# VHH binders against q9y6x5: the designs that were tried, part 202

Target 1, 379 residues: q9y6x5
Amino acid sequence: LPPKLLLVSFDGFRADYLKNYEFPHLQNFIKEGVLVEHVKNVFITKTFPNHYSIVTGLYEESHGIVANSMYDAVTKKHFSDSNDKDPFWWNEAVPIWVTNQLQENRSSAAAMWPGTDVPIHDTISSYFMNYNSSVSFEERLNNITMWLNNSNPPVTFATLYWEEPDASGHKYGPEDKENMSRVLKKIDDLIGDLVQRLKMLGLWENLNVIITSDHGMTQCSQDRLINLDSCIDHSYYTLIDLSPVAAILPKINRTEVYNKLKNCSPHMNVYLKEDIPNRFYYQHNDRIQPIILVADEGWTIVLNESSQKLGDHGYDNSLPSMHPFLAAHGPAFHKGYKHSTINIVDIYPMMCHILGLKPHPNNGTFGHTKCLLVDQWCI

## First folded at step 10 (VHH)

Design E2 (framework vhh_8dlx_2)
Fold by ESMFold2-Fast, scan of step 10:
Order: C-alpha cells, then sequence, then structure tokens
Structure E2 (fold): chain B 379 residues (1-379), chain A 125 residues (1-125)
C-alpha cells in the first residue's frame, strides 16, 4: 500500500511557546517521533505565503503568493478576499497535492489549507473543505480521517489547517500569559484528540503525521506606530499591502515617492525593489511592488489611525519570534530525535520523498531533513 | 437579546467635565470592540473612539485631547470621560459594538451591528 502523510498546521505557533508552556500531548507525540526546534520560514512571514512555501518548497518570489494582498503589474489584477480563488494567483507553482494526484493516480484531502479549494493547473484537491472559521477542529479532523479510510483511489496526502494560536496571538499579543496559556492548552488538547482519533481508526502506526506552523508572533503596541500619512499624501501612490510590510505602487515618479518615504521613521526600512536584501529571496516577481517598506519587529504601519492588533507577524524571517517548529511521527521518522533548525522550503522535498513523488524544481535541500528519516543517513 | 444602554447625559455648563456610561447585556462583552459615536443637532454621525477587549484605545484625532474611553469587563460597562466641554459638544451620544472577523491571519472589523438609543448631552449656560 502506498505511504500516507497528514500535514497539520497550527497557524502562528511560535517555536518559543514550546519552552514557556506545557504541552503534555505534543511531548508524548515527540517522544516517539522527531522535533525540529526552529523552522526558518520565508519572507514575508505571513500565512498565505508560508503555507504555499511548505507545499511547493519555493520562496515567495518563485511561487507567486508574495503576500495576503497582491497586485500583478503585468496583468493588472488585484488579489483580495473577493478573488482569492482565482487560479491565476496560484499557478506559478505546483503544490504537492497536485503532484500526488497526477504522478501516482492517488487522491488528496484537505481541511482548509490555503490553496486547496483552488484548481491549480486544472487540478483541485480530490476532497476539500471551503474556508469557514466557524467549522470546529473536530469536524475538520472527522472529514480528514473519513477520507483517509474511505477513498478510492486512496488518499495518500492530507492537510489540516487550524487558525489558532494566530487568531488569539493577534487579539491578545504573545506576552499575555493568561490568555495564551488557555489557548495553547486547548491546542495541546486538540493534538491529543488527533492522536486518539488516529489510534481508534487503526491509522496511527502506519500514517506519517507532521505538525508544524507557518510563522510565529511578536508583541505590538500603540506606542510603536508608523504613520505613513505624516510622510506622503495618498494621492502619490496606490497601497497594495500595509503592515508590517507595505507594498507601494507609485502614481508619480518612483524616486520622488522613495525620497518622501526613506526618512519617514527610524523604525522602518524603505527599499526600492532592486535594493531588497538578497537574503529575503523577495525580489524576482511582478507581484512584488516597486517600493516595499519593512517595519522593525513590533512596529505597525498605519494610515493616520491606530492598530487593532496586540500581536502581529510578517516581519524579518531572521527573527526567532517569527519562527515556527516542526514535529513528526510515523513509519518514515526516527523516534526520540531532536534537530535544531531547517528551512521551511526543506519540508516539501522531504514530503515528496516520504510519498515516493518526484519533486518539482524547488529551493529546499533534501539533505537538511535526512537525519529525521529512518531510510536515510545524516549529512 | 443584545442591549446597550447609555446613561449620564444631561445639561452641563461650558468648561465642565462629564462621564457617560454604557451598560451592555446579552452577549460576552470582552469579545467585542466598543465604540462611542455622537450626533450633533442637524449633523451627521461623528466617531469619537473605541476600545478593544485588549484595552487598546483609538480616538478621533480631532477629539483625542478632550476625551478618554475606558471599560470595566467585570461589570460589562463602557465609559466616556469628557473634559473642557464646549457648546459644539452638544449631541446625542451612542455606544455601539463591533465584531472582529478573522480569515487566514487577516483581521477585519465588522460594521456596527448593535447601538444604544443614545443619551443627550447639552452644553449650555
Amino acid sequence: as target 1 above (379 residues)
Amino acid sequence: EVQLVESGGGVVQPGRSLRLSCAASGFTFDDYAMHWVRQAPGKGLEWIGNIYHSGSKFYNPSLKSLVTISRDDSTNTLYLQMNSLRAEDTAIYYCARSKIRYKYGDWKESYFDYWGKGTLVTVSS
């Protein structure tokens, strides 16, 4: 029978939370599996870009989902809540569920992973749920496990997305120990439910399970705001994305807009597209705007208003606060092994190896994940 | 049944201070952002400011030095403290609530779904 993999994301699960809170169910999972303590995500450290990087192994400039709000200069299309299902935005890469369905005549299943409700290269996940934040973790898990056990051709790749702790991280901020403790305990209980459900259905011993996240979270404050309206009139540019990475499309000469912004705040870096640091791998795509603004950790860019958020993400991917973790269990993985760091783009070629799929060209390095796998030697 | 009930209005002399209250019932108060909005006679609605469940406060820049918003989640009460009242502050003062909606890391605040009936403040000698 073909190998099976369930990929679970808890949005906004900062790696540092593992050190500061108790996770008895997650620790039991790790005891008989593997833990990668830090996953270095891609820039910008936001939900849509990083979730797509996990399943494509590509930097954002290569897979084309460069932000949660985008403008494509060539086609003049806008990406927003009203058109997030337009295949145009997702077609610059081939996610693993598409490869799984096309190479091996296998099925894929998805509970709300970004992109799984979109036909990408004319291929949609065999089973999927449209995004609805009101749908419980239990209902998502019930659907995934039903599809894993009852599908022909067999479901070999399944994904499950959960909004916490990101939603609460934004609402309360990661420094609110009382509220974050409650949220994280609930997540640990959901992990316990996941393991128990898989055991009950006879899946636990033969299913590979990865638990990971797309980014972390940092504390924001009303005392750390950057007001763009104090530096430039809105008539000079179109705002494509605001905070903490602002995407600026000039309506006048680019150099004039740049000069108005470059000294706006000591807590924000202003880059012409060609000057964006190479380490970000955030330059070579038509959806990256002519000027980007990058706020310092914990600073929020605003338009003559205050921020609603006590926590945020999207910041420099070198910041430990932006890093998630990865834990895994199953026949492909060693037991009781801890690894320090991998890149988020390394997850894709590892998953392709586990599923026996030929990966599309990608930015990951399979060697970085070899120590996690029973059929490989460390490099 | 959701209810928002403003109180504390009345006639007040110019230069004085006044504190308005809004009593909330029928919902989990700390799950909502709370707002103060006023309407002067013959004028449109003017947003004064809000306070989120987190305690974060946002003010209309033209009114920031004149008002303070606070909340007491133990009593489900929203407050508006007004100082140095002027004749142009004569208005009906409303409290309103808004819900934050979430989608894949993005927060969007819904429009006001419930309002109080208002409390009249008249600034006159």
Scores: ipSAE 0.231, ipTM 0.617, lowest interface PAE 2.6, mean pLDDT 90

Design E20 (framework vhh_8dlx_2)
Fold by ESMFold2-Fast, scan of step 10:
Structure E20 (fold): chain B 379 residues (1-379), chain A 125 residues (1-125)
Amino acid sequence: as target 1 above (379 residues)
Amino acid sequence: EVQLVESGGGVVQPGRSLRLSCAASGFTFDDYAMHWVRQAPGKGLEWIGNIYHSGSKFYNPSLKSLVTISRDDSTNTLYLQMNSLRAEDTAIYYCARSKIYYKYGDWKEYYFDYWGKGTLVTVSS
């Protein structure tokens, strides 16, 4: 009886890919559902921060996952791929699957969404898969659909994560039409498989499905590099994160480090923490370092080396190249409705409404998503 | 039993070209990115460039116009073509492999776990 929701993320799916490539299966999904053409993500426009913002409705400074590589100045802990399962990093917020399990004797299921394999506030997703990039989309989908149909208490919130087109976007760059066309066609086929599987299992008409992404992708080049070693000697600072947002922890006086960096390149902005633009909502957390460098779109910060990436993200969240889209289908959503823009933090209170959950305090505005929902008035 | 063996070094005159080879064995060559790294006398290691199994190539910006990297996956061989050689190109040239680890949008080149013993290139008249 409770409403059910499946949240699907295709990592790095830039919104304008929808206009530049053909997606017959995704377009059929949208025809009978809703499309938000641009989702304005949070700064920095990276995978862990934005995936956690989707499920908490919080800016990065509030939920604590401020980058894919972090240092906490108070506890002196380091966050990386090797210790991302330490609950310390995730405990500054309550993600929707925790709320779903605690408010209503309901279950949650997860196929590799970031954070779902971590006990957060002593609560882990009822069903989950440990991250393994070798596991096929079909296996992830089979597990999710099995859990949606065969669980007690019932699974009412499920998540599914897929690494593409982000991995290929980094490798080839978004301007490589031949390789990106191949990758995006495969993704559209996977969307077709998802819809077909849900129809065959009798889930399609009664399940709310959201397809979205965490960020976009921009083209990088060996001709657009900022060599940090030409700006400052590495003995003056500890590097916490490199590109395109460098997180600098000074080993000497902060003002001296700032002065060495501030005029080094016309293609990056250098900020003392208190001078970071308010519009980024990237200031009030101990994991945000004393000096932040923000590269211009398509520029890569390096340490006397070439970049391995032809595409990247993490840039200013006002850039359209950093924006994903959101498409949705199900009993909660209108059919054939298109909306221009929402904020990524707005997804959380919308999902709470659909599931009948009381949201934790958050930075989203429910009013921004009202026009998508059949039980709401746009006014 | 992973082995990387560089060859093609020697004494070469300024302004000439030289091609180095690296023969790989003991692993699935096309699963790895391959790199060239050099060390000039009295200096640190300098990364020259790499090539992925896809054929995508990346170069040190300071060297981009002077070198070309290629690979032949059928013979498990990596190549470095150097043109317009200068005295400052005198160095030991190393072949190395790396694995790209992708996890949740974090594309990192996992450290060089194997490298060859190097081949000496001396540029002198």
Scores: ipSAE 0.250, ipTM 0.627, lowest interface PAE 2.5, mean pLDDT 91

Design E21 (framework vhh_8dlx_2)
Fold by ESMFold2-Fast, scan of step 10:
Structure E21 (fold): chain B 379 residues (1-379), chain A 125 residues (1-125)
Amino acid sequence: as target 1 above (379 residues)
Amino acid sequence: EVQLVESGGGVVQPGRSLRLSCAASGFTFDDYAMHWVRQAPGKGLEWIGNIYHSGSKFYNPSLKSLVTISRDDSTNTLYLQMNSLRAEDTAIYYCARSKIYYKYGDWKEHYFDYWGKGTLVTVSS
C-alpha cells in the first residue's frame, strides 16, 4: 500500500509562539516526531503565495501567485476574492495533489487548502471542500478522515487548513498575551483532537502528519502608518495591492512616479521592479508591478485612513516574526529530532519523496530536509 | 439574544451638544465593528462613521468635524458625541454592527446584520 500524508496548516502561526506559550498536545506530537524551529517562507509573506509555495516548491515569481491581490500586465486580468477560482491564476505551477492524482492514479483530499477547489491543468482535488470560514475544524477533520479511510482510488495525500491564529493575530496583535493565550490554547486542543481522532480510527501509526504554517505575525499600531496620499496623487497610478507591500502600476512615466515615492517615508523601501533585491526571488513574473513599496516591520501603508489591523504579515521574509515552524510525525520521520531551519520551498520535494512521487522542477533542496527522514543519511 | 439598544436622544436646542449610547448584548462585542447611521424625516439612511475593536475609526467626511465615535469594550457600549447641533441633525439615530470576516489572511467587513430600533434626536427650540 502506498504511503499516506496529511498536511495541516494553522494560518499565521509565528514560530516563537512555541517559546512563549505552552502547547502540551503539540509538545507530545513533537516528542515522538520532528520539529523544525524556523521555516523561512517566500516573499511576500502572505497566505495565498506561501500556501502555494508549500505545495509546488516554487518561489512566487515562478508559481504565479505573487500576492493576495494581483494584476496581470499581459492579459489585463485582475485577481481578487470574486475570481480566486479562475484557473488562469493557478496554472503556472503543478501542485502536489495534481501530481499525486496523475502518477499511479491515486486520490487527493482537501479541507480548504488554498487552490484545492480550483481545476489546475484540468485536474481538481478528488475530494474537496469549498472555502467557508464558518465550517468548524471538527467538520473539516471528519471529512478528511472519512476520505482517508473510504476512498477508491485510495487517498494518499490530504490537506487541512485552519484560519487561526491568523484571524486573531490581525484582530488583537501578537503582543496581546491574554487574547493570544486563549487562541493558542484552543489550537493546541484542536491538535489534541486531531491526534485522538487518528488514533481512534487506526490511522495514527501508518499516517505521516505534517503540522506547519505559511507565515508569522507582527505587531502594528495606529502610530506606525505611511500615508501614501501624502506622497503622490491618485491620478498618477493604479493601486494593485496596498499593505505592507504596495504594488504600483504607473499611469504616467514610471520614473516620475518613482521620484515622488522614493523619499516619501523613512519607513518603506521603494523599488523599481528590476531593483527588487535578488534574495526575494520576486522579479520574474508579469504579475509583479513596475514599482513595489515594502514597508518596514510593523508599519502599515494607508490611503488617508487609519488601519483596522493590530497585527499583520507580508513583510521581509528574513524577519523572524514572519517565520512559521514545521512539526511532523509518522513512519517517514525520526522520533525526537530537532532541526533549526529549512526553506518553505524545501517542503515540496520532501513530501514527494515520502509519497514516492517524481517532483516537478522546483526551487527546494531535498538535502535540507533529509535529516528529518528515517530512510536518509544526513552526514 | 442579540440586542442593540440606543439611548440619549430627545429634544435639544440648536448649538448644544448631545451624547448617544448604544448598549450591546448577546454577542462578543469585540468581534464586530460598530456603526452609527441616521435617517432624517423623509430622507434615506446616512452613514455617520464606525469604530473597530482596535480603536480605528472612520467618519463620513461631511460629518467628521461635528462628531466623535468611541467604544468601551468592558461595558459593551458604543458612543456618539455630537457638537454644535443644527436643525438638519434632526433624525433617528441607529446603532448597527458589522462582522469582520477573514478569508485567507485578508480583512473583510460584511454588511450590517443587526440594527437597534433607533433613538430620535430633535433639534428645535
Scores: ipSAE 0.191, ipTM 0.564, lowest interface PAE 3.1, mean pLDDT 91

Design E22 (framework vhh_8dlx_2)
Fold by ESMFold2-Fast, scan of step 10:
Structure E22 (fold): chain B 379 residues (1-379), chain A 125 residues (1-125)
Amino acid sequence: as target 1 above (379 residues)
Amino acid sequence: EVQLVESGGGVVQPGRSLRLSCAASGFTFDDYAMHWVRQAPGKGLEWIGNIYHSGSKFYNPSLKSLVTISRDDSTNTLYLQMNSLRAEDTAIYYCARSKIYYKYGDWKEQYFDYWGKGTLVTVSS
């Protein structure tokens, strides 16, 4: 039977949480598997962009999901997470579940991974769940394990998405040790439930499992606000995305809008599209607006004092606070191996290798993940 | 049963201060942003401000210097402190809630599914 892979995401799981809190179940998983301590994600460090980078191996400028709110200057279409089912937004790349279904004629299964309920290049995940935050982790896991054991053609690639610790990270902030301790203990218990369920169903020994995340979290404050209304009047631009990376579409000359913004706050960098730092790989796409504002870590861009968040993400991807981790277990992976850092785009070619798929051209480097794999030469 | 009950209204002299309370019951208070809204006689609804569980507060710019909103999540109570009251502040003051929920890395807000019945504040000598 072909190799099988389950990819699990705990949204907003900051890498250094592993050093500051106890995770007995996750540590047992790692002891007989591998740990990558830091995953350098793509810019901007947001949920939709990074989840799509994991499954395509592409920078955001290449896969086209450049933010959680987007405007396409060519077609005049608008994207938000409330209208995320238009295939137009997802069609600039081919995610791994599509390749899995078309290249090998196998099935894919998904419990709410972003994009899996969308027909991308006329191919939708064979089994999927529509997004509903009220559906428990246990119900998502039940569906995934049922599909892994009872599908024809066989499910060889499965994904499972969970909203925590991101939802609580936003609500309480990562510095709230009491609330974050409770949330992270619950996540560790869910990891224990996952392992137990796979063992009980006879899946554990032959299934490759990756546990990862899309980004981290940083502390925000009412003392760290940038009021965009004090910089520029609404009549000069259309706001496409606000914080911590603002996407500005000028209604007048671009240079005039830039001049009104460029010295407004010492805690925000203002870039013309062509001046966005090369290291971000965030420039070559029609959905990236003519002017981008990038807030400093922990600063929130607002319109006249409007922020409910004590934690946020989206900041510079060089910041360790924005980095998730990756842990993995299964027949493809070494046991008890620890690795320092990989790029989030490296996950895709590694997963293609495990599944025996030919990867589409991508920005990942397979060499970066070789030391994790038992069938690879690593010196 | 969801209930929002305002109290503390009454007749006050111009220039005085007044504190209103809103007692919430029947739901998880910290999952909701809480709002104060007023309606002067013969006028429309005027939003005063809101407060999130995080303590983040937003005010109508016209009223910001005259009011302070606070909440006590341990007692499920919302407060409005008003200073330097004017005849124009005569109104029925309503407590309202908005549901905060999460979807794919973002907090969403569903506005005003429940309101209190209001408390009358009359500013008169």
Scores: ipSAE 0.317, ipTM 0.668, lowest interface PAE 2.2, mean pLDDT 91

Design E23 (framework vhh_8dlx_2)
Fold by ESMFold2-Fast, scan of step 10:
Structure E23 (fold): chain B 379 residues (1-379), chain A 125 residues (1-125)
Amino acid sequence: as target 1 above (379 residues)
Amino acid sequence: EVQLVESGGGVVQPGRSLRLSCAASGFTFDDYAMHWVRQAPGKGLEWIGNIYHSGSKFYNPSLKSLVTISRDDSTNTLYLQMNSLRAEDTAIYYCARSKIYYKYGDWKEDYFDYWGKGTLVTVSS
């Protein structure tokens, strides 16, 4: 029977939460599996971009989901909540569930992973749930486990997305130990529920399970605001995305807009598209705007005096506060192994290997994840 | 039952200050952004500003120097402090709520789903 993999994301699970809070269920998962302490995500460190990088192995400039809010200069289309199901935005890459369905007699299942409710290259996940934040973790898990046990062709790749701790990280900030402790304990209990459900259904011993996240979280403050209105008048540009990476589409000469912005705040960097640092791999796509503003960690770009955010992400991907972790358990993985760091794009070729799929060209390096796998030479 | 009840309106002389209150009940106050909106006689609705659970505030740029919005989540009360009142500030002042919801890494704001009945402020000499 073909290998099976369940990929679980807890949005915004900062790696160092594992050091500062107790996770008895997650620690039990790890002791019989593997832990990667830090996953270096892609820039920008936002939900849509990084979730798509996990399943494609590509930098954002290559897969085309470059932000949670986008404008495509060639087609003049806007990406927003009202049109996130337009395949146009997702068609610059082939996610693993599409590859899984096309290479073998196999099915995919999805509980709300970004992109899974969209027909990408005319292929939609065999089983999926339309996004609805009101649907409980339990209902998502019930559907995934039903599909894993009751599908023909068999479901070999399944995904499950959960909004916490990101939603609470934004609302309270990651330094609010009382509220974050409560949220993280609930997540650990959900991990316990996941493991117990898989054991009860006879799936646990033969299923590969990856628990990961797309990014971390950093503390924001009303004392760390960059007021864009003090730099430049609204009549000179169209704002495509605001904070902490602002995407600026000039209505006048690009150089004039750049000159108004470049020295406005010591707490943001202003880049012409061609001057964006190569290390970001955030340059070669029509959806990346002519001018990008990058706020320093913990600083929020605003159009008024205040911001609603006590925590945020999207910052420089070299910041440890932006890094998630990866834990995994199953027949493909070693038991009790800890690894320091991988790149988030490395997850895709590893998953393709586990599933026996030929990966599409990607930015990941299989060698970086070899030590996690029982069938690979590590030394 | 959701209720928003404005109070503190009345007749005031130009140049004076006035504080309006909005008492909220029947919902989890912390889950909503709270707004002040006004309507002058014979004019359309004018948004004054809003405040989030975090204390973050946004103002209509035209009114920013004249008003301060605050909230007390322990008493489920929204406030609007107005200073240096002018005749053009004569209006019915409404309290409104907007639902804050989460989608894929961002908090979004839904439309105004509930409004109070309003409180009249008349600025006259």
Scores: ipSAE 0.445, ipTM 0.763, lowest interface PAE 1.7, mean pLDDT 91

Design E24 (framework vhh_8dlx_2)
Fold by ESMFold2-Fast, scan of step 10:
Structure E24 (fold): chain B 379 residues (1-379), chain A 125 residues (1-125)
Amino acid sequence: as target 1 above (379 residues)
Amino acid sequence: EVQLVESGGGVVQPGRSLRLSCAASGFTFDDYAMHWVRQAPGKGLEWIGNIYHSGSKFYNPSLKSLVTISRDDSTNTLYLQMNSLRAEDTAIYYCARSKIYYKYGDWKEGYFDYWGKGTLVTVSS
């Protein structure tokens, strides 16, 4: 019987929430599985880029989803929420569901994930749901478990995406203990529902389940705003993305725009594309703009106005507040093992190994995750 | 049953101040951005500004120096404070709501799905 994997994402699940709140169902999952306490995500620490990095094993400059709002300098195309289904944006990489369908007689299923409702290299998930935030966790769970149990060719890779705790993290901020406690309690209950459903259907003992997230969350404030309009007139540039990483396309000389911005605020760093720190792996793509602005943690870039955000992400990926965790259970994983840190790009080659797939070239290192796996030697 | 009820309008003299209120009921107030919109006689709708649950506020730049928007989420009430009123401020003032919804890591704002019936402000001596 081929190995099966369900990849579950709770958007914006900051790693240290595990230390500050109680998760009885998640704790039971971890007791008989593995926990990676911190996952170092890719820059920028946003939903679209990091979800695509999880399933491709690539840095954003390599897979091409470099932000939630993008401009391609070569083709002059714009990416936004209203045109996120154009395959052009997703075709710079091959996500695991495509590899899974093309290498062997296998199917993939998606109860949502960035990219799964898009034909990528002329291949779309065998079973999928178009993204709709109004669809309940229960309905997503019902569909994914039905597909895992009743498919030919068999569904061997499946995804399940949930918007919380990110949605509430933005709305209330991660320091709102009352609201975050309620949200995180509900997520733990959903994890309990997931495990119970898999047990009821006879899937639990033979299914590998990964529970992870794309990023964390940090507290924002009206006292921590960077007003771009106080630095530079809007006639000098086109704004491609705003906060906390602003993507600037100059309408005049690049050096002149840079000089207007470089001393604007002590709470942001201004980079010419070639000067972006190498550690970000955020330089070699036509969708990365000639100038980027990177706000300090908790600071919001605005255009002469207040911000609606009490929590945000997108900040420097070295910040612990931006890090999610990874928990896993199943026949491929040790029981009761705890690991400190992996890179988010390491998840892809690990998943390929579990499924017996040949990974496409990627930025992950299999050695970083081998201690999680029963069929590997851990020194 | 969703209701938005504006109050506080009337006849005011030029140069005076006025505070309008909008009482909301029948929905989760925290899930909506609240807006003030006005319509002067024989003219189109003019957006005044909005306020989010977070307290974040955005104003029409032409009106920013003249108005202050606030909300009280404990009483489900939206306010518009207007100062230095002029004859050109004569209008029907509406409160409206827009649903804040989530899509893949970002909050989006929907259409104005409910409006109050409006309150008339007449600035005249």
Scores: ipSAE 0.363, ipTM 0.677, lowest interface PAE 2.2, mean pLDDT 92

Design E25 (framework vhh_8dlx_2)
Fold by ESMFold2-Fast, scan of step 10:
Structure E25 (fold): chain B 379 residues (1-379), chain A 125 residues (1-125)
Amino acid sequence: as target 1 above (379 residues)
Amino acid sequence: EVQLVESGGGVVQPGRSLRLSCAASGFTFDDYAMHWVRQAPGKGLEWIGNIYHSGSKFYNPSLKSLVTISRDDSTNTLYLQMNSLRAEDTAIYYCARSKIYYKYGDWKDSYFDYWGKGTLVTVSS
């Protein structure tokens, strides 16, 4: 009986929500499992990049999904919502479901995890759902559990993606206690439903379950805008990505564009590609533009306009507001153990160990997660 | 049923201000971005701007200095305040809605699915 793992993501679940709100179902999950209080995600702290880092163990410069909007300088291709299914963008890494399917006749299943509906290195998740935000958590869970029980070759790796609390975090902002309380209570109820469904199907005691997220959320304001049109005329550059990390492709001399931008706002850092801080691990990829702008926490870069968002993410990955948590339960995990911090890239080699897979070269460190696991000794 | 009803149009002198209203009914107003669009005589549609439930606003850059958009979700009403009106602003002004949906970390607008009948604004001496 091969080991099985279900990886669940609640998009935009900031780590300190656990301390500021009540989660009875999640706390019951944790008391018989493990909790990592903070997960340090990769830069930029966006949905597509961090979800791909979780399943590859790679920094964005290595896996190639460097933003939600990208331009590849070598091939002259553009990445956007209208062409996110082109394998070209995803082929710089091998996600865990591909490795799982290529080793020992195993299947993978996916409910809308980013990339699972794309053939990556000519391999698509064995079972998957095309992205549709209208599909309920219950329907996603029903498909995943059906595939976990009724598949040949057996499904050993399954993923489930849910849009909240990110969607509401953007709409209301994380400081809206009334709306965030409603949303987070609903998420806790969904976690209760998940556990109950797995128990009813006889999966709970033998399935490893990881509940995590890709990033946090910070409060934005119409009083904290950086108007890029006040810095530089549109004729000097092509805008590849806007906020809170702007990707600038110069139409004139790069130094000229840099000089127009470098002192424009005290709430934004301006970097030539080679000057991007090494700690970001955000430099060595053709999809990273010649100039990037990084807004300070809570500041939004705009083009002479207002911002739709009351909450946002994408900011510096050292910010606690950008950090998610990780909770896990199952035969691979200790019971009642709390750990302080891991890096988001550490999740991949841990998952490979649990599944008995040989990991592809990655930026994670297995030693950082070994204290969570029953078959490992930690000092 | 879904209805969008514009009002406040009429004849106005150059350099003056005018406020248009759009009364919405038959749907959950908070779930939609609201838009103003105009059509000058013999010309195509020109998008003016939009506003979200959050109060966030986006404007056509060529019209930013002329207009202010606001909404009152308690009365399901959209407003367009126009200042320093010029003869070129003579047009039929339409209220339109677009549904907001979420995809992988971002909120996005759907197509305009409902429009009002429009209100005529004539800027003349």
Scores: ipSAE 0.367, ipTM 0.718, lowest interface PAE 2.1, mean pLDDT 91

